# Ledger of designs, part 197: miniprotein binders against b1l550

Target 1, 279 residues: b1l550
Amino acid sequence: MRLPEELLERARDIHSEAPSHRIKLDRVGSFGLKVPVEFKGFLLLAEADVWVSLPEGRRGVDLSRQVEAIYELSNPPKDPFSLCREAAISLLEKLNYADSSGVSIRFDAPLQDGESLKYYGVEISSIASDEIINKIRVEILGMTACPCTAELIRAYKSSEIAATHTQRSLGILEVSTKAEHPDPDKLASIIERAMSSPLRTYTKRPDEGGLVIRSLSNARLAEDVVREMIHLFLEEFGHLPEDTHILAAVRSMESVHMHDIYAERSFSLDEIRKEISSH

## First folded at step 18 (miniprotein)

Design s83
Fold by ESMFold2-Fast, scan of step 18:
Structure s83 (fold): chain B 279 residues (1-279), chain A 95 residues (1-95)
Amino acid sequence: as target 1 above (279 residues)
Amino acid sequence: SPEYRKLLLEAFKLIREAMKLLREGNPEEALRLLEKAFELAQRAFELAEDDARTRMALWLMAYIRELQAEAYKKLGDKERAKELKEEARELEEEL
């Protein structure tokens, strides 16, 4: 059923009416949209959120125009960075009452791992107003080994390679910048290099033993991993604008505890350079 | 400022229309709109009162150059496309 146009001409425009309470809303939009994206030669199904700000005098947002904006730009599929930026800009053009717009896209990114693939989490966004802010968050699992237990066992057995417990750790790098999005593969690489060893999708027993031994020889606290991630980030991305904000974090799923260990640091490039130079 | 925001929104509108034209196979018309969008972004750059607004204008200028390069590739003009990509990189280096 389609309603006659004559009825639509006489209908009230609910969205343009005054609201029950004159309160500005920061984000109103369509969340959980499924969109195809092209990422480094892979066609992936991603999940997208699109939103705009809503002024205090307007009752609602034209949700159909939001969905139109992202779907027009996602067919044919394109890279998620261009999609985020272009859709955020399109939302401001289509919805002229909005002060700001945003788009966020989430997917699991493939990463070559010998003859197989492994996956890491990526979330990218662009927020547009009278400026554009690009944000990326990368999460990848790795392995850490406890240096405290290693040292105790080494002292006890007089062995150069000490036994200790190992565990999965989740590394997190989040970057917010007025420049383009950093390459997520480079962010994932920084996280893995900061860990005791990377995790693999597939390994045989001899390779498993090798990974464990490498982890034991490179034992690191969660605090060590966060500091190393920051160091490696500055080497690779220190050229970004000074007001770029970074979050570096590790969550260690401790194999000998009922709880996790968590370490994080948030900073701007300007802040961290001054801190390092003061020592 | 109100004028700065007006210039950015007008540039955004032209970029959106140009992208539609590129998808529909009309790169020649897209290039005309993109050149007008570049002029508006450059004017916004001149009116920018702080680093954030300056970077936004530079970002738009670089993005417009990328879209113009895509249009010239569709027209078979690989040399002009390469020149425009180099201009986009130079603008991005100023970020």
Scores: ipSAE 0.005, ipTM 0.359, lowest interface PAE 11.1, mean pLDDT 82

Design s84
Fold by ESMFold2-Fast, scan of step 18:
Structure s84 (fold): chain B 279 residues (1-279), chain A 95 residues (1-95)
Amino acid sequence: as target 1 above (279 residues)
Amino acid sequence: SPEYRKLLLEAFKLIREAMKLLREGNPEEALRLLEKAFELAQRAFELAEDDERTRMALWLMAYIRELQAEAYKKLGDKERAKELKEEARELEEEL
């Protein structure tokens, strides 16, 4: 049922009232919004979350202003990085009681794979306060081959060619920085290069055999992949501010086990440089 | 694909003009543009060859129905606004 305008004008402003308990909330907002974005020439339907901080003396947030902020900026569809940053700033300007605002946008990004496309996961965030922090998370599947089983088979067969099991592995790079968002295609490339081999959309039987052989000749533990991702990240993105924070992780979906293997490292650029230089 | 993209971008342009008209107090003209936008989005939906393109066109159709409902509310036509909100909801359920 709808209420007449006169009732709405006479009703209490619930949002500006004192809450039951004087407790600050870090994130209050509209989650799971569908927003169009343009990414590298593709029109994609992304999912967005928008939020602001809520002070201890205020009962609620004006959710309609949050939705207006992002949809106003999403037409015409624009790149998700600009949308994320601009919407976070707009939220803070429109909701003056908030100390901080944030926007997160998630989509599957197309990546050229020969003459075909494959997709990888992207989540972008911008958090605005007296500064802006940009965060990006990239997830992409690749292939790993187990060096432990390879070595056991080689030993057992007395100098015959080794064999091992292969599995799909999910590589993850997450970057939080005061600089602009890193290019997700470059992050995806780092992850794929760290793997035993990338996954392909389609290959012919001879090419498929070649990929498997390359994977087997480049057997890597999840721990090896994480270290290689960090090494490649520093080569590509070592120019970022020293307080940039990175998470590098691999989840290996072990073909010979009912469970996964997981390896990760989180670090700041300052921290990792000091660690590497001590050796 | 080029025709699909062209239809969507034209629909987005009509939506921007309709939203401006709504802010300026001309919901009647906004509704005419939104109906044209819906036809374009529906044609894009028919041309969609994959799930991602289908979802984009379907979302746009739902969004246009929501904007039309808002325009009818501004005109005081609560019955038509309710019908369009229900159409938008049904379209969103397909996502």
Scores: ipSAE 0.379, ipTM 0.777, lowest interface PAE 3.4, mean pLDDT 85

Design s85
Fold by ESMFold2-Fast, scan of step 18:
Structure s85 (fold): chain B 279 residues (1-279), chain A 95 residues (1-95)
Amino acid sequence: as target 1 above (279 residues)
Amino acid sequence: SPEYRKLLLEAFKLIREAMKLLREGNPEEALRLLEKAFELAQRAFELAEDDKRTRMALWLMAYIRELQAEAYKKLGDKERAKELKEEARELEEEL
């Protein structure tokens, strides 16, 4: 049943009313929307959040206008970066009481893995106010091998042949910039190259042996992986604006512990270049 | 306003197509679209009714100038690239 239009027109506009407490809210919106996106030739189902700031004098936001903003721009499906930026701008213009707007889009990105595909996590956002800030977060699993255990086993066996435990490690690169979003495939590549070895969707026993040997030959601490990720990031993306902010992190899911090891570094391009040049 | 919003969205559409052309190695066609995008952003600036909309249009104009500078750099025209980057900086200083 639909309410009569005349009744709807005469109803109180609850959202425009004064709230019980005059407090500004930073993010109010529609979260968990399903939207199709086109990413590098693939049609993917993404999950989107849309929000705006709410001033202290207004009780609520127009949720239907928020959903309209992203859906109008998602049909036909387009690349998630353009959708993110354009929807944030549209939100800010449709909701004139808002000081800022934001859109976040999450999806699993396909990555070629021999004759098959593997997937890595991508979350992008655009926040619009008097400027647009673009953010991208890439998460991909890889393998690390412990150099400390390798040395202990070598010493214990009175052998020059080292062995060690391996573990799955989650690599994370997050970039916030006024420039366009960095290519997530390049961010994923940086993470994988910083690891002891990449993980495969499917590995035959001969290939599995090769992966283990690569990991053992390239044993790295979580701290080593973060430093290498930063080094590789600067080689690939050092051209971004100096106020670009980066988070590089690794979470190692230690196979011999009940807890994880975590290492991170956040920095601006200006900050890290000054740090490196001071040595 | 609806007109202001339409101009911004059309400018972003042209920017998206221009960025694709830059990746495909066609900076000349990208520059044509970016100049059209700049004209739309400038018209949006003229229609802006408040500080927030004015700053957004200025930000977009600066962003387009940065993209044009990158396109001229790819064409080997360092002088024009430098001029456009300075124009972008001047627009950002008005924010």
Scores: ipSAE 0.000, ipTM 0.334, lowest interface PAE 12.3, mean pLDDT 81

Design s86
Fold by ESMFold2-Fast, scan of step 18:
Structure s86 (fold): chain B 279 residues (1-279), chain A 95 residues (1-95)
Amino acid sequence: as target 1 above (279 residues)
Amino acid sequence: SPEYRKLLLEAFKLIREAMKLLREGNPEEALRLLEKAFELAQRAFELAEDDVRTRMALWLMAYIRELQAEAYKKLGDKERAKELKEEARELEEEL
């Protein structure tokens, strides 16, 4: 039920009262807002979360004005990176009791796939305090092919073409940095290049055969894919600040098992460079 | 469909103009612009080639209906405001 606005305006300001327990909360806000964004020439409906920190002496947050502001910032639709950053700064400026603010925006990003489009997952955030930290997570499906089974079949049949089982694999790259958000299309490209082959929206029979043969010729373990993703990331984004943090991960939906295989590595740019140069 | 993008951008422009009119106390003119915006969003919906584009157009149609309901409420027409909110809810349920 909706109460009249006049009644709500005349009620006690409960949010400004002291709480029952003097405990700070890290994130309080509105989650699951629908906002339009403009990404690479596409108008997309994104899902946004907005939040602020709440000090131990205040009972609640007033975010109704901030919800109105994000819709105003969303017309005309703008790029999700600017929207994310501008909204986080605006929240912190307008809610002066907060020590920090954050905005996350999630959407399905279009990627050209021949004459069709395919979509991959993007989540970006900006967290504002004394500084701004930008985060981006990209998830995209691809194919992997098992090198162990390929080698066994090759030895048995004396074949030069590897035959093995294939499976869908989800590649994940997450970056946290004080610099601008990395380009998600470049992150998606890194993930796809690290896999045995990309998934396609549509292929004709000869093209499907080519995709399978390409995947079989490039058989990779989940562990191989993660290492290759890190290698390719360093080539493309090694210029980011040394305290940039990265998560690289792969979840392989194994076709011959009832369970998935998962491999990951988290690191800072400073950490990984020292590790690689240790020999 | 370049037409899809063009229709949505024109609808957003009309919405900005309508919101300004609502703030200036001219809900009648705002309603005229919002109805044009709805027609554009509906045409974009008809041109949508995938679920992602369909959701964008559906959300915009629902948002326009919510703004029209607000305008009718300001005019004292509670019956039409209620009808428009119900239509907006029905559109939102398709998301």
Scores: ipSAE 0.591, ipTM 0.869, lowest interface PAE 1.8, mean pLDDT 84
Fold by OpenDDE base, second read of step 19:
Structure s86 (fold): chain B 279 residues (1-279), chain A 95 residues (1-95)
Amino acid sequence: as target 1 above (279 residues)
Amino acid sequence: SPEYRKLLLEAFKLIREAMKLLREGNPEEALRLLEKAFELAQRAFELAEDDVRTRMALWLMAYIRELQAEAYKKLGDKERAKELKEEARELEEEL
């Protein structure tokens, strides 16, 4: 049903009215939009959030303009990094009363795993104001083996390769920077390398044995994984601006407990470099 | 430390013997060995120089308490078995 143009005009007038309470809002927008993106040769349907700030003197945001802004830029489909940045800027241009805007795009990123594909979670964001801040969050599952149980079993059975309990662990890297978005595949690789072993979609029996042996040989606490993630991140991305903010985290879905183990570190590149240099 | 490893190995030896005794229907002698194993695990805990070794010693202590609880259950002492199981749980919460 096309609403009559008169009703649309009246609705716009309501949005421009002074609010009953003169309070600024930080984020007003549409959440859970579906937008097509092209990522590394794959066409993906992503979930998107778009928002702007609302000044104290305006009752409401023109939500239709926000939706139009992102869909105009999504046809034809483009890479999600450019889409985020361009849409954030476009929102500020189209909604001139806003002093800040933001776009977030979420999807499952395909990752080659031998002859098959696995995936990891990605959230790409851009926030525009006086400057543009780019944010990326990568989540990927790996496997951890407990070093404590391994050592106990080694002592018990006098075996070189000690059996230990293994669990799935979710590794998280979140990066906020004034530079371009870091490569999510590189971030995912850092997380996998920090784990005892990666997960594989398809394993043949010999490959399964190899995966288990690798995990046992690289038994790590959740805390060890986080520290290794940070170390590997610094090696790969140490060139980013010093004010770049990072969150490194692991959630271990413990196989022997009903609860998860969680470890994290939040830091700036400047902060962590000073910490490491002091030892 | 070489001493830490020695303590753990000796504790496991006692545990294996105790488990055998439990299977053979001798829970009383099993309990004696388990108590000694617990003391060794406690000493290992005190000597632990890192988090992995600390957690390992705690785990071993908890496991010994569970085995002791099983032994008391076989003896018909349900109250003591419950107490030891609770102690095991408390140790596991420190892991």
Scores: ipSAE 0.018, ipTM 0.354, lowest interface PAE 6.7, mean pLDDT 85

Design s87
Fold by ESMFold2-Fast, scan of step 18:
Structure s87 (fold): chain B 279 residues (1-279), chain A 95 residues (1-95)
Amino acid sequence: as target 1 above (279 residues)
Amino acid sequence: SPEYRKLLLEAFKLIREAMKLLREGNPEEALRLLEKAFELAQRAFELAEDDLRTRMALWLMAYIRELQAEAYKKLGDKERAKELKEEARELEEEL
């Protein structure tokens, strides 16, 4: 039932009351909001989460002010990096009881692939407190090929049909930094270059033979792909602050098994440099 | 399509103007601009050639309907406000 607004105005301010239990909450907010963003010349509909911390002495958060804050900044649509940062700062300023605020924006990013478009997943976040932490996660599908079966065929030196297994693999790069967000197109490029081959989208006469040959010429284990992603990341983004944290991961959807293969490594730039320099 | 982008940006401009009018207590003029914005968003929807562009246009149409519902609520027309909110929900479900 909906009550008249004049009755709601006379009601107690529930949010400012003491809670039943004096427990701090890390994130309270509006999740799954749809917001327009401008990305690389495209107007895209993104999904946003907006949140603040809630102190132990306050019962609730003013959710309407969170929604107003992000939508005020979303028109005209702007790049999701600026939107995340500006909205997180605005929330912390508007909701003075909060120790921290955050905004996460998710969308499928278009990438030119010949005459068509393909898409990769992007999640961009900014978390504001006494400092601002920027996070980005990129996920893109590619192709991997089994090097063990490929080597067996090479050893036989016969003109037999290529007998290596190819499968779809999901590459993941996640970066958390006090610097500006890394360019997601560059992160996606790193992932694709680490794979045996990228996936392609064609509306007329798919060239499956060429894709398979490319994969077979560059057969890689999931472990190989993760190491290559880290190597390529350091070449492109090694200039980021030493306390920058990275997650590199691959999930290979093995075509010959009922299960997936997964490989990952998380590290700070400081940590990985020391590890590499020890040998 | 360059036309698709132009239509959406013009609709966003009209929405900003309508939001200002709503804050200034002029919901009648805001409704006029919002209806024009809806027409532009609908034309963008017709030009959309892929799923992402279609979703963007559909969301904008739904958002405009929500803003029109708020304007009618300010005018005291609760029945029209309810109708527009239901139209917005129907558009949202197509996403």
Scores: ipSAE 0.410, ipTM 0.791, lowest interface PAE 3.0, mean pLDDT 85

Design s88
Fold by ESMFold2-Fast, scan of step 18:
Structure s88 (fold): chain B 279 residues (1-279), chain A 95 residues (1-95)
Amino acid sequence: as target 1 above (279 residues)
Amino acid sequence: SPEYRKLLLEAFKLIREAMKLLREGNPEEALRLLEKAFELAQRAFELAEDDPKTRMALWLMAYIRELQAEAYKKLGDKERAKELKEEARELEEEL
């Protein structure tokens, strides 16, 4: 509904008033903003959330200042990593009552796949306070094939070519670090290499057979994929600070089940190194 | 396409200059740049080959109309500001 402008003009400054209950809020802000970003030469329309902490003595936040902060920095479009970090810092400067601020940016990242492009999901964030914590989450679909069914069928048929069910699997890597955001293309590559095979955005009939045969020859459990993702992550990103936190996960949409299979492991670099060194 | 990207980047450059002019109290000059930016964004919209490119150009057109509304509000032209806000809303509905 539209209210008369003169009524809005005479409205109280509600956000600066004392609240009904003196309770601090952790995240208050503008969610679902559309912002332009430049990612590896592509101009993409991303979706952003911006927020700040709200102290117990203040009723609301200055939403217009939040929107101004991110839009000022998004024009001209820049890389989403710099945008996240700079906007989070800007929010604390503009909203001096806040103890912390955050910015999340989500987009589908293009990745070259033969003669076409495929897309994978990226969400990045920066949370600013006395320090800055950078987070990145990459999600990409791949294919897995069941090794248990493959072995059972091989034993039955005495065949070199494994036969088993295949399914789409979603691989997930999430990294939280005080260092710069890891390169999402490298995270996507780790996930795809851990899978039985990658998926293609365009597949010719002959290529479909090859993809299936590759999956069958490289059968992996969801648990195998998670372990391989962690192994490959440590090879690529072992240089990150020891308190860097990682989540590695796979959700397999099992073709022979009514439900999905899910496997995950969360860890810090310090924790996983000690675990591996003990065995 | 190369032309699509070139048009958008030029439009963003004009928007950045216009926003600076608005902050400096020169809404008349900002409006001239914003109208040029709108023409470039509209041409990009016409060249868009896929949904993501169409959405980007359409969003940019809406954003330019919002900035023009702010400029007219600063000039005291409430009726024109309202017309531009409505045009921006109609463009946003196509997203």
Scores: ipSAE 0.213, ipTM 0.662, lowest interface PAE 5.0, mean pLDDT 84

Design s89
Fold by ESMFold2-Fast, scan of step 18:
Structure s89 (fold): chain B 279 residues (1-279), chain A 95 residues (1-95)
Amino acid sequence: as target 1 above (279 residues)
Amino acid sequence: SPEYRKLLLEAFKLIREAMKLLREGNPEEALRLLEKAFELAQRAFELAEDDPWTRMALWLMAYIRELQAEAYKKLGDKERAKELKEEARELEEEL
């Protein structure tokens, strides 16, 4: 039910009033909204956050206008990239007191895994101000195997069969760019190719043995995986603007330790090219 | 709730298949799936415990009505298409 128009017209506009303290806020908005999106032929229920900056002289933001903006643009459902960009721009147009706006959309992306589907995490953002910055983060699980333990067992047994511990590892690629969002399936592929082996939704016992043997033959440290991810990223996405920022990271859930191992590198395309060229 | 989420996911699955059928020139079968999707969305609306979930279910009902209107337009039934588009607009006004 809507409130009577006469009541809304007679109420004071609390949001346009002066605040108790003249302090600017960086992000004020609606967080955890559920929005439908179309992703590569799939209808998915995504989670969205929408926000704007709030100037020091204004008490609050028009939250109803934020919610209306994203829901209007999500009907009919569209790809999350267009939705993210268009909603961020629309928020600045509708809320003229804001210096910046942002939209983040999170969902689990389906990926073909034989006859089944597996899922990887995607977060897409657009931040609008005098320019628009597009950001994408992809997270996918894979398997790593310890090369140090493998080498010790090979030396001791003089055997081609390596015995070493394996563990689940989370690979992360995050890209911030003034260009369009990179294809998340390509980012997921880069992460999986950098791992000792991918994880599968369903594996028959003979196939499972083959996956383990491949992982043991391709043993990699978390540090090795991060370096390989960066190398593969540059081959696929080296054409992006030089001021594009990338985070490459791996979190290894060590099966023989009570803690995780973490390795990361943040860089701009300009920075990493100069570093590689100097060596 | 888990039941709300299951109803919403089943509705989205039917909508995706209906959209494919509309692109392939089968609006009659699309309408059958969309009718079932609307029933699921309406049940989700009844199970919604708070405002964001209520708005999502209501929005989904409006979207299904718009897709049904497109299907009837493709079948040449302009009067029914117009009626469904007005129902979609009424549901959107409740958002």
Scores: ipSAE 0.000, ipTM 0.174, lowest interface PAE 16.1, mean pLDDT 79

Design s9
Fold by OpenDDE base, second read of step 19:
Structure s9 (fold): chain B 279 residues (1-279), chain A 95 residues (1-95)
Amino acid sequence: as target 1 above (279 residues)
Amino acid sequence: SWEYRKLLLEAFKLIREAMKLLREGNPEEALRLLEKAFELAQRAFELAEDDPRTRMALWLMAYIRELQAEAYKKLGDKERAKELKEEARELEEEL
């Protein structure tokens, strides 16, 4: 038997009734949705979160409408940047009681590595209210070589290239801006260039040796990597609005310790420009 | 509240058994159990007094319709499977 229409109507009314406690919620939505996106000619299955704010006078959010909003825009698959922004706007239109909405889309972005592929992690977000804020987070693994150990070994044996310990390091750039989302490939490139060397999916022995030598020649502390990331970011993206917020971070999975080394800086473009100009 | 929970628990039991039957290649018996499960979920929905209970009952009803659609697809009844998929969608829109 089909549910009587009156019962369905009653179910809808529960969401619209006053809550027991009149408290606004910042984010209410569906998390871990799967949506197809087109990225650089690849069709990818991305994970998506969709949410809206909930006013103090409303008990619940119409979750089905949120899901509908993103899936309507996902067919046919489109670039995740447009999808994110358009879905955030659509959420506000469909859920008119919300004063803000947000969409986050996560996937592994393919990156060409010779004849093979490597990847970096990307999260693209848009938050809509009276304005639209676009956010992108890029995470990519690289390699760092420790300059401190290199100096110690150099003191013991004079060699042009001092041996040192190396480790994988995760570089993170997060950008929040009123402009369009920065190019994630460029962000990934900044991170890789800030490290001692990139990682490779496939290397022949000679190429492996070259990679190690490069790392040793570019020995950097985690702190150095973060500073370099910021420097390179300013060169590439200095044209973004001054109120653009950036997080630059590195997590070094230290090979000589059981713990990781972490360094970060959070800043606005205006703030960091003033800091650099003062030196 | 106890009657509501009892209905859902009974529905879940039937669903688990129906899923087993579907895997074993017995869609006819699975459908019988799923119809009963749907009735139980519907009654649970009628007894729902708050948003969490309402959502759970609706979700269960939608899920049962999806399983019924799968069963009919295995039986070769594509038309009925399509109808049930649409009903599942309609129920999901109420979540």
Scores: ipSAE 0.000, ipTM 0.173, lowest interface PAE 11.6, mean pLDDT 85
Fold by ESMFold2-Fast, scan of step 18:
Structure s9 (fold): chain B 279 residues (1-279), chain A 95 residues (1-95)
Amino acid sequence: as target 1 above (279 residues)
Amino acid sequence: SWEYRKLLLEAFKLIREAMKLLREGNPEEALRLLEKAFELAQRAFELAEDDPRTRMALWLMAYIRELQAEAYKKLGDKERAKELKEEARELEEEL
């Protein structure tokens, strides 16, 4: 359908008009775009948000230029880190009234799990202005086992067989840095190693007993898991710039309660090193 | 699973060539390549063994249908363009 040119000119005029109130907006953009990416040899459908800052004197943003910026870079599918960075830079080049731009890409990342795959959550962002800040968030489910109930049952029954309740726990690591994005597989590995055991997916008959026994021999509080995640993170990524900011968190979906347990710590590398080295 | 990847990458190559043809004013040849791309994406869909790979193939099928609709609009076949856009919408809803 062809629209009259008079209407098209009026539509373009709206974006450059003065707003009702002279207020800067931090993020204006296209959210929920479907974008193909290549991650470690896998072609995956990701969901992307793209945005720019909007100055106080301008009413609106050209949304078509935002969509153009990311889709220009998405065929052939490329790695989501390069896509985030290059699209954020492209947005600033295409929309010269903006002071900053950002791109976030979310997808389920594959992990080899025996003869099958399991998936964990990844969100990668790049925010461009006078500098580029890269952010990555990894979420993966694992298993935790309660040490309190284990100790109570041991005291009560004097049994050689450990017993306690287990539950799914969501581990979260989020990193903001001026360096390159950390490898999400390494972040996922840190989270899983901090847990009582990982969760498994097998197309053949699973060995559930082995997972349960592993978790029982490694019972951990949510607080224990967060501290271990931070310890393991510092071993793997302690080389990042001192102003790198990290969030480590666990949400334990308690099987014996109607509510969850949550434990969290945010820190910069500079901050945590000073804390650990102090007695 | 490697066959799945190979089919999708071939479909993406055909899509890039078809998009170039659309820009050059050759929607007839673009449609020929896009139909081959759709067949490859559909075969990848049939090979998909989990939800993420199924979603990737479904999205690509929908995207190809959108490009075919654009090509038919350039040819003046608005009825076929509308049909393809509806097929794309139905595929997108399966995501």
Scores: ipSAE 0.571, ipTM 0.864, lowest interface PAE 2.0, mean pLDDT 85

